VH-VL binders against q9h9l3. Designs and how they scored, part 44

Target 1, 176 residues: q9h9l3
Amino acid sequence: PRKMVAIDCEMVGTGPKGHVSSLARCSIVNYNGDVLYDEYILPPCHIVDYRTRWSGIRKQHMVNATPFKIARGQILKILTGKIVVGHAIHNDFKALQYFHPKSLTRDTSHIPPLNRKADCPENATMSLKHLTKKLLNRDIQVGKSGHSSVEDAQATMELYKLVEVEWEEHLARNPP

## First folded at step 19 (VH-VL)

Design Df7
Fold by OpenDDE, look of step 19:
Structure Df7 (fold): chain C 176 residues (1-176), chain A 120 residues (1-120), chain B 108 residues (1-108)
Amino acid sequence: as target 1 above (176 residues)
Amino acid sequence: EVQLLESGGGLVQTGGSLRLSCAASGFTFSNYAMTWVRQAPGKGLEWVSGISYSGEYTDYADSVKGRFTISRDNSQNTLYLQMNSLRAEDTAVYYCAKVPYKGSGSFDYWGQGTLVTVSS
Amino acid sequence: EIVLTQSPGTLSLSPGERATLSCRASQSVSDNYLAWYQQKPGQAPRLLIYDASNRATGIPDRFSGSGSGTDFTLTISRLEPEDFAVYYCQQRSSWPLTFGQGTKVEIK
């Protein structure tokens, strides 16, 4: 079986009015939750909105941040050939300007068995925070300091592990 | 091989100014954030200032804010620290250090340092 | 700021012995953003460990880092003569970046 990793990214606002979501942090963990990558990333364009209350990103984080092009290369090297687990992962890939093969992508925001286990409507889009609380009895994204992408990636992996067997069987029967 | 060479240190009177330089070689200087760290005689390490790879973002320790200015010339592979209004407590060996991509905010290569002595 | 307190202040050991150095943070260091440096007399610091447990390039296997939250440890499994030096921990979790006061590993 292919190796599995979980990814979570934080974005800041660039471009006119800060409406462009640009990668500012990326965290990748392995199946056991060990951190494989976790760095602040400097967008190529001027940051207009740090979105700190959600992203946790502040101006000082950009002082030692990795240039986007370099970070992107490093991240893609890690992701290549892996099953990549994420929550609403299309946003992460968009920010990375990279799209992982659908057959190797697992989005915990769109796994009906996971929602069912959490007593949520199967076709609803539930937040990572909600699912983590319901299924793992763990609080994430608490406080006012913003999100921790490492914590979120770890939670995402743990959630997926709860339904891994069932979901992988489903995907085998119904390839995307 | 990565090399960092500090210069510009010396004896200066309280209230005086000094400009440190750090010449970098052995890596693509313009692609890496850089930092200054100082060490008072017989004491520990103290982070002083950092600058992003392009120079757009800078930050300082509270002890030097308003007095020190970090800058860089990527065309010359050189990092600078302009020190104004120097105080006795600024006496230290000043190191320039490279910030890696992985573990950014740590420092993977250091120069040998340049001594700054501030006397009254 | 996050204050890092290292212990012991001085560790006296013989070559071949195991060294265990502690770094305690005044508050939680998020994401294990803790590094360790070695500094020998008259030399610049050298990065040993970053992000709590990752060895820097060229660092021997006898050096290892562990810990999370507020408690971190640097372990030297078997001290070599060249390992007697001062060791500093440093956090990048919160600004300003801060160092511990250092632990001196000296020969007994």
Scores: ipSAE 0.869, ipTM 0.931, lowest interface PAE 0.5, mean pLDDT 96
Fold by ESMFold2, fold request of step 20:
Structure Df7 (fold): chain C 176 residues (1-176), chain A 120 residues (1-120), chain B 108 residues (1-108)
Amino acid sequence: as target 1 above (176 residues)
Amino acid sequence: EVQLLESGGGLVQTGGSLRLSCAASGFTFSNYAMTWVRQAPGKGLEWVSGISYSGEYTDYADSVKGRFTISRDNSQNTLYLQMNSLRAEDTAVYYCAKVPYKGSGSFDYWGQGTLVTVSS
Amino acid sequence: EIVLTQSPGTLSLSPGERATLSCRASQSVSDNYLAWYQQKPGQAPRLLIYDASNRATGIPDRFSGSGSGTDFTLTISRLEPEDFAVYYCQQRSSWPLTFGQGTKVEIK
């Protein structure tokens, strides 16, 4: 059977008016929630907006950060051949400049059984914070210090486990 | 094999200046952030300054801000610490250290250190 | 910013004994961003553990790290003669990066 990992990324604003989202932190955990990767990453473009309220990224984090090209290589080596779980995971792959096979991708923001378990409309796009509070009785992303991508990746894996059997069977019957 | 070799330490008067160098080999220097850490005789370790792989980002301990300047020359695989307005409390062994890709902000390889003695 | 207080200051033990070293932070160390170093007389520090529990390359499995939040522990399961040294913890959660004051492990 294929190994499963969860990923979460934090992005900063680059490009005109800081509107481009560039990777500045990435965390990957295994099925048990053990950290496989967790590093700050220096984007190849000048940072215009650290977005610290949400990203938790400050200028000082860039001093010891791994170059984007190197980090990307390390991250993709971990992701290759695995089922990758994330929340709104398209944004993470975009920041990595990478596309993972759809058959191996799981997005907790688009799993109808998960929404149903949270007593939410199946087609609603629920935040990770909301789902985690409702289904795991845990508060994540609290305060104004920004998000922890480790915390978020771990929460994402635990949420997926709640629907894993049902959703994997669904995907087997309905190949993407 | 990763090697870091500090040089430029010595005896200097209060108010004087020194420039420390750290020659790097055994790895692609331009891909790694670098750090200076010092240790006063008989004392513990104190982070002094860090510099990103390209040199674009630097930071300093409050005790040295405005007096010390970290820099690097990636074409020569060399890290520098320019120390101005030296004080007695700057007396220490100065180590250069490499920042790893895993656990970045910890320091996986250290040089032998170079002693800076600031006399009054 | 984050002050790391190590205890005990000195730990006197015999080879073969278990050593337990403590590091307490003045505020929570996020994401377990705590490292441990060993320093022998006349030598540079050597990285043992990063991010609370991960052994650095080439570090024997008798060294282990644990803890979270404000309380962290380095354990040496069976002391070898070469393990008598000073040990430092270091946090990378908040700037400036800080080290603990050290715990000396010495032969009894």
Scores: ipSAE 0.783, ipTM 0.903, lowest interface PAE 0.8, mean pLDDT 93
Fold by ESMFold2, fold request of step 20:
Order: structure tokens, then C-alpha cells, then sequence
Structure Df7 (fold): chain C 176 residues (1-176), chain A 120 residues (1-120), chain B 108 residues (1-108)
């Protein structure tokens, strides 16, 4: 069976009015929650809006940050051939300028059995914070200092484990 | 092999200036952030300043802000620290250090340091 | 500013013994962003451990790091003659980046 990892990214605003989302941090954990990758990344274009309240990214993080091209190469080597779990994961792949095979992609924001376990409508898009509190009795993204992508990736993996057997069987019967 | 060699240290009077250099080899200098860390005689380590791989982003410890300027010349594989308005408390061995891609903000390779002595 | 306090100040041990070095932070160190360095007299520091528990390239298995939040530990499972040095912890979760004051591991 294929190895499984969870990913979470933090983005900053670039481009006109800071509306383009560019990768500034990426964290990847294995099935057990051990950190495989966790680095700040300097986007190739000017940062207009650090989005610090949500991203946790500050100017100081860019001083020691890994160049985007280098970071992308390292990240993609970790992801290749693996089942990749994320929350609203299409945003992470967009920031990485990467498309992972859909058959190997798991998005905790769109898994009906997971919503059902949380007593939420099956087709609702639920936040990672909400699902984690409901199903793991854990508070993440606490305060206004921004999100931790390590914490978020670990929570995402734990959430997926709650429905892993059911969802993997579903996908086997209903190939994406 | 990664090598970092600091130079430019020496004896200087209070209020004086020095410019430190760090010659880098054995890696693609322009792909890595760089840092200066100092160590006063008999004391521990103090972060002084850092600079991003392109030179676009810099930061400084409060104790040196406005007096020290970090810079780099990627065509010459050299990191610099311009130190102005020197004080007695700036007396230290100054190390040049490389920032790794893994554990960034930790420092994986260090030079052997150059001693700056500030006398009144 | 996060202040890192190391203990003990000096640890006197014999080769072959287990060394346990402590680093305590004045505030929680986010994401366990804590490193350990070794420094011998007249030499530059050498990175041993980054992000609390990851060994840097080329560091022997006898060095291990652990801890989270405010309490971190460097363990040397069996001291070798070359391990007698000063050890520093360093955090990278908050600016300015700070180092502990050091623990000297000396031969008994």
C-alpha cells in the first residue's frame, strides 16, 4: 500500500492589491504526525500583504526563508507517489504550482462521512478548526498570531484517520 | 566543502568603524541566507544580523540596529558587516554562518570567526 | 524576547557516562524551533540538533534532542573524549533569535 502524508501551507498576498496567494510556509507530516518538512519559503515576487493574522508570516521569517524554486523541488519529492491529505488542498497545490493525481488526493474539507461524524451537513465545507474541535477535542489556530502549518497538517492527518477505512473503500468503488 | 572565512577584525577605538568580510566557497552562495553571530570574551552567543539569499530582506538585533549594516555581493560570494559607531560592548569574535534549507534560522556551517576589540 | 536558561552550568562526567543537558525557555517555543550547538575552545559552534529532535548532517546517533513548549533536553548517550565542550541551545520561534548561556561538559 501507498504511503500517506498530510500537507498544509500558509500563503501571503502578492500581485495587484495583494490578491494573488503565494506560498510562504509549507509543512508535511507522515501518518504518525512526525514532521517530514517544515520551512518558510520566500516567494519570487514582492510581498504586498503578509496576511499575518491568518498566515503567521512576518518580514523576519523571510530573512532565513528557502527560495521558492528550491522549496518546491524538495516538497514535490516528498509528495510524489504518495496519498496526500489536506484541508481545502487545491489551494495548497495551486500555491505549489503543482497538480497531484486526484486518485491520490484526500481533502478533509470535502469528505461527507467526516462531516457526518461532526454532526454537520454532509455537503458543507467545514473549517479545519471546527472539525478538529468537534472530533478531536482539540483547539488549533488559537489567538490572532496566525496559523501553525505543522499543527494544521497534524490535525488534518488525525481527522482523516477517523474516516480512512470508510473513505478509502468509497473511493475504490467510485474512482475520482 | 563548505568554507566560510571571516576577515577585517582588529583593534579599533570607541566611535570608530570596521568592515567585516566573509568569503564563502563550496556551495552556491546566492541560494542561501546568511547570518552574523558574535561572542563576547567569556560570554555566550548573540545573534547580530541576517540577510536573505538575494539580499532583499535584512534584520538586526536591537543592540546594533542603526549602527551595523549587513550586505552581500553574490557575484563575489562575499558577506559583509559594516560596523559604525563602535562601542566597548561590541568587542567580540564575529562569526559568519550559513542558514540551511532544513531548520532555517538554525545555522549549519560557521566560519572560525574574526576578533573585534573596541578600546576607549 | 525569549530567554533560554541552560542547566547545569557545568557538568563534570567521565567518558562513557550519559550526559543530560537542560534548556528552559521564558515563553513557549513555537513548533519546537530549538537547536543545539557544540563549541570547543577556540572553535566555532557546530550544529547538533535542529527543531528540538532532528540531528544535523553528520551528527552521531549518541546525540539526541527532545522536549517541547518551554522544556528541552539534549542527551549524549555515551560520552566520547571528543564530546567535552560547551553546549548552547538556540530558539528560532521569536525575534530576536536567542541562545542560552551554555553548559560546559568537562572531564571528571
Amino acid sequence: as target 1 above (176 residues)
Amino acid sequence: EVQLLESGGGLVQTGGSLRLSCAASGFTFSNYAMTWVRQAPGKGLEWVSGISYSGEYTDYADSVKGRFTISRDNSQNTLYLQMNSLRAEDTAVYYCAKVPYKGSGSFDYWGQGTLVTVSS
Amino acid sequence: EIVLTQSPGTLSLSPGERATLSCRASQSVSDNYLAWYQQKPGQAPRLLIYDASNRATGIPDRFSGSGSGTDFTLTISRLEPEDFAVYYCQQRSSWPLTFGQGTKVEIK
Scores: ipSAE 0.790, ipTM 0.905, lowest interface PAE 0.9, mean pLDDT 93
Fold by OpenDDE, fold request of step 20:
Structure Df7 (fold): chain C 176 residues (1-176), chain A 120 residues (1-120), chain B 108 residues (1-108)
Amino acid sequence: as target 1 above (176 residues)
Amino acid sequence: EVQLLESGGGLVQTGGSLRLSCAASGFTFSNYAMTWVRQAPGKGLEWVSGISYSGEYTDYADSVKGRFTISRDNSQNTLYLQMNSLRAEDTAVYYCAKVPYKGSGSFDYWGQGTLVTVSS
Amino acid sequence: EIVLTQSPGTLSLSPGERATLSCRASQSVSDNYLAWYQQKPGQAPRLLIYDASNRATGIPDRFSGSGSGTDFTLTISRLEPEDFAVYYCQQRSSWPLTFGQGTKVEIK
């Protein structure tokens, strides 16, 4: 099996005005889409805005949530040494207060061949939802219940697999 | 070894109050969410209440909302369930259970339970 | 709330046989947030499976979980004498957390 995983995180708002994005859920899947990690996470600071419409996070999810420090350790253990695929993944790493090596990072929001395949401008930033619908003919993030980070991580991995060969060759010629 | 020991159960009249305790050992209690689950005699399991590791977040089954209060003292490694306005249908064995990090919202360790009998 | 209905109510089998237990949800259980427990008379429940298919620590590999959406299954590949008990499914997808009514696996 390939040492490649896809990650998707959901964030809530903390700080005085809820402008700080804090990790509240993290999902990690392997190359085949199997879930390696999927847990709600409790930020160290009081949550001011659950951002439920987008995050899907609600107050009751925090009842059984894993403390951030512990969750972070568990997540980093999974990510270490792996090629990590994500969509707009810099947000996930920021929420994790972690920086994965750039050479081992794949951001599906910045892969021109993927956009080209979806008949989008190569340098545009397309949503995961749009790319998934266009290229996988699947609807994600449907309804008013917010995102499913597992679903999003799986979609991200599947999208990357569509351009994996071409993109890996590109990166080999042009190391980040 | 993880151990959970419930206490405080007994016979109480309808409308009465009872406070259950759960003494935890064998793990860092203050780092884990905890739960109460009950089982009426000869019946199935019913989730009652949950509390986050710090105690900041709690939730309850509708059947006990307004009557039961879950709390914890992390310095004493103890989980509590204050039960007020008890009803006959509250008669059950009450289990305290630990919430794991993986599969949180499931329960990986359970106490042996304490019996609460509410008489009419 | 999500209502979990288990079937059959009672399953009579002999040691060595395969047991298949079903848990049906009244609505979709998101992210496969379903657990299975075993309970023997006079004992507390024991976690067998979490998140539909993950075996809990110390659980023999004869126990396996599968399913998604509204239909989940617990399979015991070869029943051992100690496996005769009541089994409960439980969802953590929606609040309140809920259990199925249980399936009793008894010896034929």
Scores: ipSAE 0.916, ipTM 0.957, lowest interface PAE 0.4, mean pLDDT 96

Design Df7
Fold by OpenDDE, fold request of step 20:
Structure Df7 (fold): chain C 176 residues (1-176), chain A 120 residues (1-120), chain B 108 residues (1-108)
Amino acid sequence: as target 1 above (176 residues)
Amino acid sequence: EVQLLESGGGLVQTGGSLRLSCAASGFTFSNYAMTWVRQAPGKGLEWVSGISYSGEYTDYADSVKGRFTISRDNSQNTLYLQMNSLRAEDTAVYYCAKVPYKGSGSFDYWGQGTLVTVSS
Amino acid sequence: EIVLTQSPGTLSLSPGERATLSCRASQSVSDNYLAWYQQKPGQAPRLLIYDASNRATGIPDRFSGSGSGTDFTLTISRLEPEDFAVYYCQQRSSWPLTFGQGTKVEIK
């Protein structure tokens, strides 16, 4: 069986108006929730909007941040060959400028059985915060300090584990 | 092997200036953030300043803000600390230290330090 | 700033004994961003543990770190003669970066 990891990224705004989402933090945890990677990352372009209220990223975090190219290499090395679990994971991959095989990708924002367990419409896109509260009885992304990508990655993995057996069977019968 | 060698320390009068240097070797200096940490005689460690790999981002302890300036020359693999308006409480061994990729904000390699003594 | 308080100030032990060092933070250290350093007289500090529980490269397995939130511990399972030194904890969770005041492990 393939190893499974969960990923969550924080992005800042770059470009003329700060509309380009650039990777500024990445957290990866294993199946047990152990942190495999958690670092601040310095985008190649000047940061226009830290989006701190959501990202939790501040200017000080960029002082010791890893260059994007280096971080990307390290992250990809971890992800390669793994089943990668994330929430709205297409945003993370986009920020990483990376495409993970669809057959090895699990997006908790698009798992109908997970929504069903949370008494939500199966085809709705629910937030990580909502699902975590409903299914794990845990509050994440609280306060005004922004998100913790480690907490979010851990929550994502725990949510997936709730439906892992059912969903993996479904995917086996219906390969992406 | 990673090596960091500080220089520029010495005796200086209160209000004076010194510029410390840290020569780095054994790693791709331009790819790593760097930091200065100081230690007063017989005392603990105090973070002084940090600088990103490109030098674009810097930060300082409140105790030195406005007086010290951290910089780097990646072409020469050298880290600098310009210290102005020195005070007696700035007396310390000053270490340059490397910031690793894993556990960034920790410091995985340190120089042997250079002593700065500020006297009246 | 996050203030790190280490205890005890001095720990007197014999070689072969177990050493337990504490580092308490004035507020929660996010994401276990806590490091431990060893410093011997006349030498630069050496990184032992990063992110609470990860041993740095080349660090013997007798050194281990644990804890979360506000309470962290460095454990030396069996003290070697070369382990008698001062140990510092350091947080990277918030700025400014801060160190504990240190714990001296000395020979009993």
Scores: ipSAE 0.916, ipTM 0.957, lowest interface PAE 0.4, mean pLDDT 96
Fold by ESMFold2, look of step 19:
Structure Df7 (fold): chain C 176 residues (1-176), chain A 120 residues (1-120), chain B 108 residues (1-108)
Amino acid sequence: as target 1 above (176 residues)
Amino acid sequence: EVQLLESGGGLVQTGGSLRLSCAASGFTFSNYAMTWVRQAPGKGLEWVSGISYSGEYTDYADSVKGRFTISRDNSQNTLYLQMNSLRAEDTAVYYCAKVPYKGSGSFDYWGQGTLVTVSS
Amino acid sequence: EIVLTQSPGTLSLSPGERATLSCRASQSVSDNYLAWYQQKPGQAPRLLIYDASNRATGIPDRFSGSGSGTDFTLTISRLEPEDFAVYYCQQRSSWPLTFGQGTKVEIK
């Protein structure tokens, strides 16, 4: 019986024209929604676009931020050996420069039973905000101050719990 | 053992300048963000300025913007605060403080402080 | 700017008693980004609690923090002689970083 955590990251734009997504905040919660990690992270590359409307990241947050290499080490220690739940989680792992075993990865943006429960097409990619509103009767990402990765990680865990028994059994029968 | 030692405080007249230093030891200084916090006599704490581990990012309280400059020399493990155009309300004990990796924006180690007195 | 208002201004108690200190924010402090510090006369502040409820390294378990949103509490379960000091809350949710005005915990 493996421990399960949920992760959400906020990214800023680096590289040419700010097109590269680099990690600037990461939050990890346990099965009960308790915060295991939540820090602002300073990317090793120059920030071109804070993407504040979505990320919630401002220049001031970078003043006290943890260096990327240090933060990555702390985050990977938490993730190792665990089932990791996220929403469009490949983006989070890419920003971490990390590969998590596919058999231990759960992506709430790609779970057909979850879409069906939301009365959405089973193969559609649905936003976290939409699924949370539809299935949990909660509004997240409210306002224009950007997203909270703690709030988003907690919502992601609650969504997965709605389909956990069914989906874990499906994956046991159909290993990736 | 983490140690922070401020120096450079003293008596200065209004409009004058003063440079504070904070010598750091017992940790890898270049991996940590640093901050200055001040406390006027008999008063509470006021955040003054912060600087990222590399020095690339800085910020200031509105009361000191344009007059104070935070900087660091990672090769000498030293944090600085250049204080120009000093005013009577700048009179305070000035602390340097270290930002931890967890709970960043809280301050886990503080120096002993150095007193700056601004008189007319 | 988030203004932090601490109450009471002074708390007079005997050793062994429970102390309860309040910090109220003018706006919601997101993600419980609230810290507590202790300051003794002639000394620098000492970090006790970060992010509302996490004890800093080396802080005894008689210190605990709780609260969310705009209302936060520091509790000292059994006062010891070394606990008579001034306590400050500090938020890191919004810039500028701000401190409360302090609560003095004194003997008697």
Scores: ipSAE 0.778, ipTM 0.903, lowest interface PAE 0.9, mean pLDDT 93

